VH-VL binders against Proteasome subunit beta type-11 (Psmb11). Designs and how they scored, part 11

Target 1, 253 residues: Proteasome subunit beta type-11 (Psmb11), of Mus musculus (Mouse) (q8bg41)
Amino acid sequence: TTTLAFRFRHGVIAAADTRSSCGSYVACPASRKVIPVHQRLLGTTSGTSADCATWYRVLRRELRLRELREGQLPSVAGTAKLLAAMMSCYRGLDLCVATALCGWDHSGPALFYVYSDGTCLQGDIFSVGSGSPYAYGVLDRGYHYDMTIQEAYTLARCAVAHATHRDAYSGGSVDLFHVRESGWEYVSRSDACVLYRELQKARSLEQELEAKACGIYPEPATPQGARECKELFVEQEEVTPEDCAIIMKTETM
Below, E stands for the ipSAE of ESMFold2; O stands for the ipSAE of OpenDDE; V2 stands for 0.75 times the mean of E and O plus 0.25 times the DockQ between their complexes.

## First folded at step 1 (VH-VL)

Design zb02 (from zb01 with heavy chain E35G E50I E99D W101E D103S S104F L105Y F106M Y108V; framework fv_zagotenemab)
Fold by ESMFold2-Fast, scan of step 1:
Structure zb02 (fold): chain C 253 residues (1-253), chain A 119 residues (1-119), chain B 112 residues (1-112)
Amino acid sequence: as target 1 above (253 residues)
Amino acid sequence: EVQLVQSGAEVKKPGESLKISCKGSGYTFSDYWIGWVRQMPGKGLEWMGIIYPGDSYTKYEKNFKGQVTISADKSISTAYLQWSSLKASDTAMYYCARDYEGSFYMDVWGQGTLVTVSS
Amino acid sequence: EIVLTQSPGTLSLSPGERATLSCRSSQSLVYSEGNTYLHWYQQKPGQAPRLLIYKVSNRATGIPDRFSGSGSGTDFTLTISRLEPEDFAVYYCSQSTHYPYTFGGGTKVEIK
């Protein structure tokens, strides 16, 4: 699997390969690794899609209850904290291991990484899955906050396509999503092999130009501004093991 | 019933071309990877490569890259393994198998195609 | 490339006996998400391989409960608690944690 997400001037981009994974007892559907949570929030998956769908279903229910109680949906940061707490109650079960939450709230575009051990980080770029080192190679060279929408789409497609070529557990097509203030959009599904060939052609041209300029590459960027989720959250509402049990009990396991 | 059915045994001479097939039924063919495995006479199993029929993406084991071509036609639920020029060292049983959890394991296997190459 | 070493090469036993087969990998088979992609296949003479155990310890559909898998990291075991006549076959371990996927050399379980 390769999933990635990044925050930029015009929103949050989420992209993923579509390589399928399913049980022998069920039909193997096309793998959707970017799942809508609500109109302005998407989640990515790095575990099984079915397990992640269960977590997002529970999350969506809790968000609706909190909206009813408080008069508004929690921020993306608050939602990431809630998901992290829910997943950490069940650590060690190998369920929905890692996710990125891509959203738009009252503060604008927001991106958080959540891991099954309860880790919660804010950042500008995240890539998850076995292909992520290869995706980061492309992202680090091409990313800047001031990208146009078309540049962002191209960067995301190329990063996932490059990762699918290098990673045995990634493949198929590239699903591309864009979260704006107006909500999320499913932009496209593109053949990863075709995209990789175009990336290969573009790299060949770049290498030729750099050879003429003494072959100097830009220094790879590191993921920018990763910060602990709790440091960004002014409200400290605790989620206890009892709360986790109640949340899971009301959902079909 | 989910099954993979392979083409029949082949007897060829060195230098000849060959294309063998693996037809899936009872499931959505384009949603699963198909892998190819070689077993030389009296030897163990060797991984050759995989294809995702949905977009024809392929990945080869290094020793087979350039020696064989793996392809698929999702419209007829069939995967192929092809040689442009056979060698005596290609004499083996060839199996196709379905990759259940995205390259994690092979849950359904074809019956095998015996390829004999002799002068 | 990950090398899988199976031992013993041949195991001679009688029906009713317990069989223990070993598979050792040259490096850890734990994938980044925490799962271990070590699988076991059975091959009878003249037949295609058959999936027995996937991801260390999960029995495939239709596999009798006398077959069990265990292990972690680099050291894995297939156990057949009570050999039946139909269990005399060659057993292969395989890994799919890293590409290329690899198979062990096989352990032949034969009648004594």
Scores: ipSAE 0.000, ipTM 0.397, lowest interface PAE 17.5, mean pLDDT 78

Design zb03 (framework fv_zagotenemab; at its last look DockQ between E and O 0.06; V2 from the best seeds 0.00; counts 0 for: pae O 7.1 > 2, placed apart)
Fold by OpenDDE, look of step 2:
Structure zb03 (fold): chain C 253 residues (1-253), chain A 120 residues (1-120), chain B 112 residues (1-112)
Amino acid sequence: as target 1 above (253 residues)
Amino acid sequence: EVQLVQSGAEVKKPGESLKISCKGSGYTFSDYWIGWVRQMPGKGLEWMGIIYPGDSYTKYEKNFKGQVTISADKSISTAYLQWSSLKASDTAMYYCARLEYDSGWYFDLWGQGTLVTVSS
Amino acid sequence: EIVLTQSPGTLSLSPGERATLSCRSSQSLVYSEGNTYLHWYQQKPGQAPRLLIYKVSNRATGIPDRFSGSGSGTDFTLTISRLEPEDFAVYYCSQSTHYPYTFGGGTKVEIK
């Protein structure tokens, strides 16, 4: 799984791959890993599909209850804390769920990381899932708060596409969402392999153009052979619980 | 088809108990709030209370708190309104309705109503 | 508690005429980001209420285009451009901006 979200001037972008693994490691049909929680709230999911779906169902219920009780729309921070508290009650259950919760409330766009151990962190960039290390590599290079909407979409697509290319547990398509002041919107679904190829081509063209502009005639890049998307038959290595340690680099700003 | 079907008309005497039902079909019953609305003869609509069938959380309107009991059985997609002791003043049409959410709440689906007549 | 006052109490019109129904709120029904949660329900004689308009101006599924809702803040209007025989009913406004949610007293549209 590869999911990501980042905050920028025009809201929050959320993106995810659609590869689902069923208990027998058989590629299940395309799953949605970006889940609407509220009209103004999105959550990404990493973990067992069933567990994630259950948590979000419970979260939606609780939010509805609170909204009815209080007559107010849920805040992003409040929702994140609620989710964290809910998950903390199930500590000790072999539930490994990591989520990026994002939204837009009275305080503006916000993004939180929530983990099944009750961890709740506010930040500007989060990626969760087995492909997250690869996604972070792309995000860290391209992210800046003042990027355009188009740049943000491209960055998110690129990050997930690159992650799906490297991560055996990620693939399928790339879902892209944008949280605005008016609420979240579904932007696009793109085939991850196709997207990756297109992005590679675009980069090569940009490099060629830059090289031409600099008067540097690049030697004809030897056509790096079409690396066949080897269907990595990921042998069922027993994912030990230790692999869920998402190294949260707390950038102390 | 998405619908709410209520139990039939009831004729009761003062002091008797009554439980009327509202069955949902065509949607996930547990995911939607069900409200009860009273309409006295020739009068307007009054909120009585709401229930979330998923966990049976219930809220009563102030005037109906302690006067009625709202419950639900999600296994059979049914909500209930009950009286322990009916009064003549309880004579009314009672509607169940589903609350839909679109940034806010509104009743998008109504039962056909249950007429309750309490007379000596 | 928000009080919704509907006027007139009774509106007597002929088929083909325009009907204008008013709903006034005791307080502003504008919620965050300009959303207003005022709704209209139609109740025909001997029938259950039916959602007509939600969130001021959105027609519910299956509602004809002769029905329209408008308004802002505290003043809202339901308009029936050309009354059909089946439109003679009681109309209720309702608000869900503030808890508890409330109904208006209703306007009866009757045949003249």
Scores: ipSAE 0.016, ipTM 0.565, lowest interface PAE 7.1, mean pLDDT 86
Fold by ESMFold2, look of step 2:
Formats: sequence, C-alpha cells, structure tokens
Structure zb03 (fold): chain C 253 residues (1-253), chain A 120 residues (1-120), chain B 112 residues (1-112)
Amino acid sequence: as target 1 above (253 residues)
Amino acid sequence: EVQLVQSGAEVKKPGESLKISCKGSGYTFSDYWIGWVRQMPGKGLEWMGIIYPGDSYTKYEKNFKGQVTISADKSISTAYLQWSSLKASDTAMYYCARLEYDSGWYFDLWGQGTLVTVSS
Amino acid sequence: EIVLTQSPGTLSLSPGERATLSCRSSQSLVYSEGNTYLHWYQQKPGQAPRLLIYKVSNRATGIPDRFSGSGSGTDFTLTISRLEPEDFAVYYCSQSTHYPYTFGGGTKVEIK
C-alpha cells in the first residue's frame, strides 16, 4: 500500500495505489485508499480496509452531528483531533490505522496525520504504507510549496508509481485527488506500470543527455521490468481515471 | 410499536398562545432528534427546526427563529411546538418527525399531524 | 440554502403506466462518495409523509420494488415502474446534505 499527501500553493494533493487484498479481483470501497469524508475533506487509508472503513463511517456520522449542532463543519484540525480522540479509546487493541486528512477550511489548505494510537500531527508532506519510504524519496527531491498544479500532479503520480515498482504490496493504478477551496476533485486514475515505464524513459533520456554533456553514461532502464509490471495486473478490474474524473466533476457541480 | 402521536386539532384566534405536542413511544425518545414541519393549506412541506430531547439542544430554520419555540420533556417522551401570539398566517398542518442519523440522515418516522386553524 | 425544483407539478397517469418524477437541486448534494443525501417521501391524501427512497436509490423498508431512484449531483429521478391505485399521491424530494434541510415543491401523481 502506498499513500501520500502534500500541501502546496493550490491546495492539498492526495494519491494512492489501488492494489486490492490478496485473492480479490473486484474493486470495491474497501480497496479505494483515498476516501472522501465530506465535500472539502479527504482521508487516506493504510491499515486493513475494514478497520479504515469502520473509522471513516463513524467519523462521518460524528462530523454530520457536529455540523447539525454547531452550524458548520469542524475545521480540518478539529476533525483530526476528533479522530485521534476517538481512536485513543482503543489503545492496546490490535488496530493499526494510519491516515492523512487532506482538506480546505477557513484557514486554507490543511494536512494532518492521524494514527490509531491517538497521534495527531500537522505537516506539509505525509506518506503512509509499506511503499512510503520510496514515495518519500521522490517527494523529498521534487516537492516545493510553490508548485504549479501540473507539477504537483506529476510529482504525486511519480512518487506513487515509483513506490509500486519497489514495494510488493503496492500496485494497480494511481488514484490522484486534489482538494481546492471549492472542494475535492478526483483528478485521474492511471495504470501504475504504464506511468513507471514513462517515467523511466524520461529519466533515462535525461541521464543520457547529462552523461553525454559530462562524459558519463548511465545504465538504461530494462524493458523486462515494464513487462513484468503488466503481468502483475492482468487479473484486476478497474474503472478508467477519465470516466471517474468526469463523474466526480459532474457530481461536484 | 414505534410511533409519534401528536395532539389534536386546534382552533384559535389571532394573538392567542398555543402549545402542541408530539409523543414518542416504542423507542428511546431522548436518543433521537425530532424535527417540526409546517404544511400550509395547499402548499408543500417546510422545515421549522429540530431538537435533541436528550439535552434540549434546539436549532431553528431562519424564518421561524423567534416566531415559535421548540422544546421537549424527555421524562414523558414528548416534544412541543409553541407560539406566544398566533397569527392568521400560522394556519397550517404541523408534523413532527424523527431523524435517522446513523447512516441515512432522513426522517424515518412521522406523526399524524396537528391542524392549527387561526381565524377571528 | 438549497432549492429543490420538482417537475412536473402534476402528473396525470393511469394505473399500470410508468411514472417518472424529476428533482433538480440548486447545488450539488454529494457529501462524500456513496453519500448523496437526496431522499423521496410519499404523502397520500389526508396522511402524513412517509419515506420511500433514501440516499438517491435505496428503498426504505417495506417499499415495493416498483419504486426506484436514480441520479447524481444535482439531477435526480424517482421512477414508479407500474403504477398501482395506492401510488396516487404527492411525492416530495428532500435533501439533508446542507443545513438547513429542505423539501422540493412536490409532484402530484393523479388518476388521468
């Protein structure tokens, strides 16, 4: 599983792989790793899908109840604190849920990490899951707050695609979401293996041009890796990112 | 049986006060929100406000704030809608309804309605 | 505050015919994926409303399968596949995505 989120000038980006449980070939809500909580708030999942689905269902109900009582939805920070408090009641249980809350409230774009032990951290970049070390490597090199929207999308896609190549528990497609002031948007779902091959081609060409200028020749990317990625996804069923983006944009209007 | 039972029809004159009731039975009344809905003669449905009987927290729709009072007595499983000074424009059917708020957020249980007629 | 516009105002049909009722929202009613809080209520003459469909397409307990709901975002429909005599009533859509909760103006389904 690889999830990431980062805050930048134009909002918050959330991205994740789509690899489903072992033995499952059907995409379902439990296999989706970026989960809308309300119109301006997303959460990511890195624990078992059952654990995360349970906490998001409870969280959503509580947020609706607080909105009814208080006249407005809690802030992203308030939501993170609420989720952390809810989880703290179950310390010592076999429950491992880590999530990043990605939203836009009165204070602007906001990003919080929440873990099932009650930990709650504010930050600009979080990656969670078995693939997160690889995602962090890419994010740490390419992240800056002032990215354009397209730079941010490319960075997120690159980070997840790289992680799916290195991490056996990550794969499938890359889901990409963008939280703006107006709310969240499902931007795309792209095949991770295709993305990785495209990134490897661009990287290899850049390294060859740099080596030519300096007299050093890097090793080229191997085609075997690209073919191996295709074999990993033959038995999965997924909706195209373009179809999902059209549906999401229509519904958010 | 799970139900909401409202008080009977009322005929009043402008300026008089009125308090109508909605009694819940067959469930834990204090654990569920109760909303009030107005239906003017020949018109559709309008939400007036909502109350949580467990702590009496009340929230009014803008056009009704200050015009009516919503209250509850959880010890007898009853919610109330009251006017201190009725107007002829208050002539309508009034319903109470219970909010299902676990997952669906819809009103799953309705009272039979109370017809309020205000005329001189 | 969300305005729900229902059309037509009146639908005159015979028993056995298909009825299609429209509800259009002034803003998107999507709260989150799988949570679009658009509901349909039925009000028979002289009776209180009752829930038919919740969250766009879910039938309430005890509602016959001839009632179905569909739609997304701002456009929603209630379909009665084959009208029965007891289905002649006023139908209201309602939303609970945005406080204050609101109702549509209603569609009266009557015998032609």
Scores: ipSAE 0.304, ipTM 0.673, lowest interface PAE 4.3, mean pLDDT 82
Fold by ESMFold2-Fast, scan of step 1:
Structure zb03 (fold): chain C 253 residues (1-253), chain A 120 residues (1-120), chain B 112 residues (1-112)
Amino acid sequence: as target 1 above (253 residues)
Amino acid sequence: EVQLVQSGAEVKKPGESLKISCKGSGYTFSDYWIGWVRQMPGKGLEWMGIIYPGDSYTKYEKNFKGQVTISADKSISTAYLQWSSLKASDTAMYYCARLEYDSGWYFDLWGQGTLVTVSS
Amino acid sequence: EIVLTQSPGTLSLSPGERATLSCRSSQSLVYSEGNTYLHWYQQKPGQAPRLLIYKVSNRATGIPDRFSGSGSGTDFTLTISRLEPEDFAVYYCSQSTHYPYTFGGGTKVEIK
């Protein structure tokens, strides 16, 4: 799993790979790891997607109750503290280990990291999951608050694609979301292997600064990365129900 | 059996006090909101207010605030609607209903209704 | 307060005919998370209301498939594809998107 989010002048970006897992092993390459909470709030998942979806369902219900009692939706900060408190009450169950909440409220774009032990941290950049060290390497080099929307999309795609190439437990496609004042938008789903190859080509031609900023090298040494690219070239029409239980029906397989 | 059972019909004179009840059974009463709805003779449904029995938090519709009191006793799984001084205009059928707020925020379970008649 | 306007007030039809009931809201019923909390209740003479359709288009448990709901934003429709004798009743739309919760004035479906 590789999920990331960062806040910048034009909102909050959230991005994730689509690889699904079972137990300690990768199962199939299709999963949605960015979950809408409400029109101006998204949450990422780092554990079982079904478990995290359960927490977000409970969270949405609690947010409506609080709006009924108080007359307004809680801020992103208030929501993050609420989620942390809810998760800490069930610490022993480890239903969802870590998440990032990506939103827009009266104060503008807001980003929080929430961990099941009750930790709640405000920040500008977070990455969660087994691929996060690799994503952070790209994000730390390329991020700045004043980046354009196009630069933000490129940085997010590059960071997830790089992480999927290096991390055995990340792969498939890159889902990209953008939270603005008007609400969240599902920007794209892109093949991670194709993105990685295009970034390598741009890097070798010395034409794309984004590829250089991402720190992508021509010869990755990870066998899992090569295996991931091979898997992505299997004809999708041959995918069985056993291969990927979570097929995004809005996408052409 | 999950159900809401309301108290029986009442015939009262103007100025009298009245307290009607709505008893839940077959579920955890404190985990659900209970709403009250009025239906005047020959008219439609009119929202009155809602209570959370777990902590007795109550929220009224503007026109009913000060006209009625909504309360609950979670130890006996019962919600109440009360008037200190009835008026002829209070003549109506009164329903209690349980709010399903896990997924849909709709009223999935209704009491049978309590007919209140106020006449001189 | 959100006002729900139902039309027509009375619909006179025979068993076997299609019934189409309209509900319009004074403002959008889409909540901030994207869900629309518009519901339909059926009330027969002398009985309490019962839930038919919740969140625009979802049939409640036990409700026959001849009942369907549709719509978005401010305009909503309840359709009964082929009226059965037990379907002659008053139908109310209701919203729980914003407090106070409100009901429409009702549409009476009666035998022609």
Scores: ipSAE 0.013, ipTM 0.527, lowest interface PAE 7.9, mean pLDDT 82
ESMFold2 (binder alone), look of step 2: mean pLDDT 91; pTM 0.929

Design zb04 (framework fv_zagotenemab)
Fold by ESMFold2-Fast, scan of step 1:
Structure zb04 (fold): chain C 253 residues (1-253), chain A 121 residues (1-121), chain B 112 residues (1-112)
Amino acid sequence: as target 1 above (253 residues)
Amino acid sequence: EVQLVQSGAEVKKPGESLKISCKGSGYTFSDYWIGWVRQMPGKGLEWMGIIYPGDSYTKYEKNFKGQVTISADKSISTAYLQWSSLKASDTAMYYCARGELYTDYGPFDYWGQGTLVTVSS
Amino acid sequence: EIVLTQSPGTLSLSPGERATLSCRSSQSLVYSEGNTYLHWYQQKPGQAPRLLIYKVSNRATGIPDRFSGSGSGTDFTLTISRLEPEDFAVYYCSQSTHYPYTFGGGTKVEIK
C-alpha cells in the first residue's frame, strides 16, 4: 500500500496505488484506497480497504446526524478528532489503523493524519503504507506550497509510481484526487509502470536500460504487469543510493 | 459505455416471491451506489432505497423497509430487488439507477431500462 | 420527510415557446458545505428518466444549453428557453440532501 496526501495553494491532493490481495491462486481486482466521505472530504485507507471503508461509512452517518442537530457539518479538524475518538474507542477490532483526511472547510484546505491510538495531527504532507518511505523521498524533493496544479498532479503521480517500483506490496495503477473549494474531483487512474517509464524517459532519454526493460510490457497495466516491470528493473535498483525517508513525517503549522 | 441492464417483465400472482436484477457494465460496479425507484401506473417517481455494492450497506425509504430487500453481488456486478410475498399494490415499473462514486449524495446519472412487474389475481 | 411541490402540474405550450417549471421544497436543501443537491430529470412516455440538471444549475453530459436550472434554499426553477419537439415530456425535481431522497410530483409539458 502507498497512499499520500498534501496541502498546497490550490487545495489538497490525495493519491494511492491500487494493488490488492485476494489469494495466491486468484486474480485480485483493483483496490480503491481513497474514499470520499462527503463532497469536500476524502479519506485514505490503510490495511484492507474494506475495513477502512466501513469506518468512513460510520463517520459519514455521524456527520449527517451532527449536521441535522447543529445545522452545519463539523470542520475538517472536528471531523478528524471525531474519527480519532471513534478509532480509539474500538481499538483491537483489527480494522484500519492509520488514515489521512483531506478536505476544504471555512478555513480553506485542511489535511489531518489520524491514528488508531487517538492521535490527530494537522500537517502539509502525509504518506501511509509500506511504500511511504519511498513516496516521502520524492515528495520531500519536489513539494512546495506554491506549486501549480499540474506540478502537484505530476508530483503525486511520480511519488506513488516511484513507491510502487520500490515496494513489493504496492502496484497496479495510481489513483489521483484533488479537493478544491468546489469539492473533490477524481482526476485520473494511471498505470504505475507506464508512469514510471514516462517519468524516466522524460528526465533522461539516455536511460537505455529502462527504455528496453519497459518496452515489452503491454500498455494496460495489471497486477501481474506491474510485478513484471519491477522484476525487469531489479538490477538498476542497486545503482540508486539508499535515501531513507522518515515514515509518518508530520509538520504542524 | 456505462450501462445498467435490468431483467425482463414479470407477471405474478399475489403471494408469490420475485427477485429482479440490475447488471452494471462499463465502470467499476462496487464503487458506485445503486438506487431503486418505483413508478406506479400513471404516477410519478418514488425512491425506494439505495445500496453501496462495495459492502452491501443499504438505506430504505420508510414505507419500503420490510416490504422489499435490496441486495448486490459485486462479483457479477449485479444489484437485486426482492419481494418475499407480492401484493397487487406492487404493480409498477421498477428502475435501477447509478448514484455517485463513493458518496451517497448527488444525482442518478445512468438509469436501467426498467422492469415492469404486474401482480394480478 | 422533505416534500417537493412542482407547479404547474401541466404546462401546454407550442414549439418555440419558453417553459418555466417550479419546484419548491418543504425545507432547505443546502448541505452545510454550501452545495444544494436538487436535480431535474426528464421522462418521455415508455422511457426511463434521464438526468438533465444536477446540483441546481449544472447540465448533465449531452444536455443542450436551452435547459437551465436556478434557485436556492427552497425555491428552484427549470427553464427551457425555446421548446423543441423532443422536449415535450414529464419533468421531475428530486433532492438527495436528506434521507429519504424524494421526487416532486412532476410537471407535464405537453403540446398545444
Scores: ipSAE 0.000, ipTM 0.432, lowest interface PAE 12.8, mean pLDDT 79

Design zb05 (framework fv_zagotenemab)
Fold by ESMFold2-Fast, scan of step 1:
Structure zb05 (fold): chain C 253 residues (1-253), chain A 122 residues (1-122), chain B 112 residues (1-112)
Amino acid sequence: as target 1 above (253 residues)
Amino acid sequence: EVQLVQSGAEVKKPGESLKISCKGSGYTFSDYWIGWVRQMPGKGLEWMGIIYPGDSYTKYEKNFKGQVTISADKSISTAYLQWSSLKASDTAMYYCARQGYEWDSYGAFDIWGQGTLVTVSS
Amino acid sequence: EIVLTQSPGTLSLSPGERATLSCRSSQSLVYSEGNTYLHWYQQKPGQAPRLLIYKVSNRATGIPDRFSGSGSGTDFTLTISRLEPEDFAVYYCSQSTHYPYTFGGGTKVEIK
């Protein structure tokens, strides 16, 4: 699997390969690894797809309830903190362990990494999955906050396509999503092999060798420059053990 | 065609180490989860754990975590079950099995190895 | 941990007869997306288990149509409509709705 997301002047980009782990002797349906949570929030998936879909269903319900109580949806930061707390309640089952939340709220574009141990980090770039070292190699060379929309799309497609070429467990197509103030858009699905070949036509052999060298680094557990979620909150609301119990009871209904 | 072949029977003394193997062929080994199942003499089946060979991610049943190690080497399409110190209570038939389609039959084991009989006695 | 209880422990039948095997779970096996991950395996003496039925009622590849599975929630049945000599074996139900995966204690179908 390769998923990535980055925050830039015009929003948040999320992209992922479509390969599922069903094996080559049977037809494998394309895997959806970027899942809409609401109009201005997307989540990426890691772990089993069914487990991740369950997390997002429970999260969506809780966000709806909080909107009804408070008259507005929680911020992306508040949502990331809530998801981290929810995931910690199910740690014994090894459900979906890592995700990126890509959204737009009253403060603008926002991106968070959430891990099942309660880790919650704000950052500008995240990549998750077996292909992530290869994706980071491309992202680190091309990313800047002020890039144009077309530059962002090209960078995202290039990073996932490069990762699928290097990583045996990534492949198929590249799904590209863009979160704007107006909401998320499904931009495209593009064949990863075709993308990689087109990109190679514009590159030198030396550039390709440099990309391969960068890809030797192991997948980072925490992206460079990421900040812990608690640095970003003025505490408005606390998730309590009672909140966790209610969410768990709802899931078993 | 598609098959799992396990290593041969073992006769060991308590306290000895052991590593048994399960080799896949006829399919892309790294794309499928491999489970391990124990059957004690005259008893039923017990799930021990499962591994995804692509990244060596594992899940264990609680009673086996810390007693055995499940591992895999995708370069030779082989999964392993290992004990650092065998006990008489480890005497059993051990099966490896491939989990079927992720979304069709997740958790159903569609291809089984022939089994490895492990006997631990003094 | 989900406990699967199979009954009866032993069925003594003749070729040509119908076999009905029960499997009951300690809690619902419906996963959150609506699927039920209850499976049936056959084990003959001296052999590895073989997948018969997956997700309650789906026959695995190569399994004769005399085998059928049914049930919902916590109560499941494997039916063999007309026993053939090769069907005398031990049958196990198994669940993969939740970790850890578990097996029932087995039902032995033996010749009378």
Scores: ipSAE 0.000, ipTM 0.400, lowest interface PAE 18.2, mean pLDDT 78

Design zb06 (framework fv_zagotenemab)
Fold by ESMFold2-Fast, scan of step 1:
Structure zb06 (fold): chain C 253 residues (1-253), chain A 123 residues (1-123), chain B 112 residues (1-112)
Amino acid sequence: as target 1 above (253 residues)
Amino acid sequence: EVQLVQSGAEVKKPGESLKISCKGSGYTFSDYWIGWVRQMPGKGLEWMGIIYPGDSYTKYEKNFKGQVTISADKSISTAYLQWSSLKASDTAMYYCARVDYYGEGSTYLFDYWGQGTLVTVSS
Amino acid sequence: EIVLTQSPGTLSLSPGERATLSCRSSQSLVYSEGNTYLHWYQQKPGQAPRLLIYKVSNRATGIPDRFSGSGSGTDFTLTISRLEPEDFAVYYCSQSTHYPYTFGGGTKVEIK
C-alpha cells in the first residue's frame, strides 16, 4: 500500500496505489484506498480497504448526526479527533490502524494524520503504507506550498508511481483526488507501470546529460574523470522534481 | 437507476390512523437519508423531517414533531410516515425524497423524489 | 429559521421569451467554508418536484443549458433563457445552509 496526501495553496491532494491483497491463484481486483467521507473530506487507508471503509462508514454516520445536532459539520481537526477516539475504543480489532484525513473547512485546506493509538497530528505532507518511505523521498524534494495545481497532480502521481516500483506490496494504478472549497474531485486513474517507465526514461536522459557534462571519454587516459561521472549515475537513483516534470510533458504530447 | 416508489392514495376520516410508505431501489438504501415533504392543496412545499435508515435516527421540523412519526426498515429498503390520529388539516400530497447529504458540495439536497401519496381526510 | 421570499408569485410569458425568477433569503446563505447552498426545484403540473439547480449555479444531471442560476449572499436569480412549452411549471428555491431546511413560496410560470 502507498497512500499520500499533502496540503497546498489550492487545496489538499490525496493519491494512492490500487494493489489489492488476495489469496494465491486468484486475480486481485483494483482496490480503492481513498474513501470519500463527505463532500469536503476524504480519508486514506493503510489496511484492507474493506476494514477502513467500515471505519469511514461509521465516521460518516456520526458526522451526519453531529451536523443535524449542531447545524454544521465539525472541523477537519474535530473530525480527526473523533476518528482517533473511535479507533482507540475498539482496540483489539484487526481494522485500519493509520489514515490521513484530507479536507476543507472554515479555516481552509486541512490535513491530519490519525493512528489507532489516539495519535492525531496536523501537517502539510503525510504518506502511509509499506511504500511510504519511497513516496516521501519524492515528496520531500518536489513539494512546496505554492505549487500549481498541475505541479501538485504531477508530484502526487510521480511519488505513488515511484513507490509502487520499489514496494512489492504496492502496484496497479494511481488514483488521484483533489479536495477544494467546492468539494472533492476524482481527478484520474493512471497506470503506475506506464508512469514509472516514463520516469525511468526521463532519469536516463538526465544521466546521459550528466555524463556528457563530465566529459566522459572512451579512452582509459581519463579513468578518474570517467569513474566520477559513472558515480553520478548511481546517485541519480532517486526521483527528482525534474523527472516528474518530464513525465507531465510526455502526457500532454 | 435510482427510484423511490410511494404507496397509493388514501381517504380517511378524522381520528383514524394511517401509515404510508416509500420504497427505494437502485442504490444502497442505508447510505442515504430519506426526507418527507408535505404539499397542501394549492400550496408550496414544506419540509417535515428526515431519517437515516442505517440506524433509524430521525430529525423533525419543529411544527411536525409530535404530529407524525417517521420510521424506516432497511431490510426491505422502505421508509414510513405515520399518524396516530388524522386531522382534516393533514389533507395534502406527501412526497418522500432521497437526501444527497454530501453530494456535489451540498449538505442537504433532495436529488430523487417519489411520485407522491395523496392523503385526503374528510367526513 | 431562514425565510426564502420568491417573486413574482406568478409570471405570465409566451414560449420563446426569457424568464427571470427571484429568491431572497432573510439572512446570508454562505456556509462556514464559503459555499452557498441555495437550490432550485421545478414542479410540473401533476408531478413530483425535480432538482434543477444546486449550489446557486450548478445544473443537475439532465437539465438543459437554457436554465441558469446566479446570485450571492441573500439575493438569487433563476433564469430560463428561452421558454419551451415544457418549462411552464412552478419553481421553488430552497436552502440547505442552516437547519431547518426551508423552501420558498414558489413562482408559477404560466403561458400567456
Scores: ipSAE 0.000, ipTM 0.403, lowest interface PAE 14.2, mean pLDDT 78

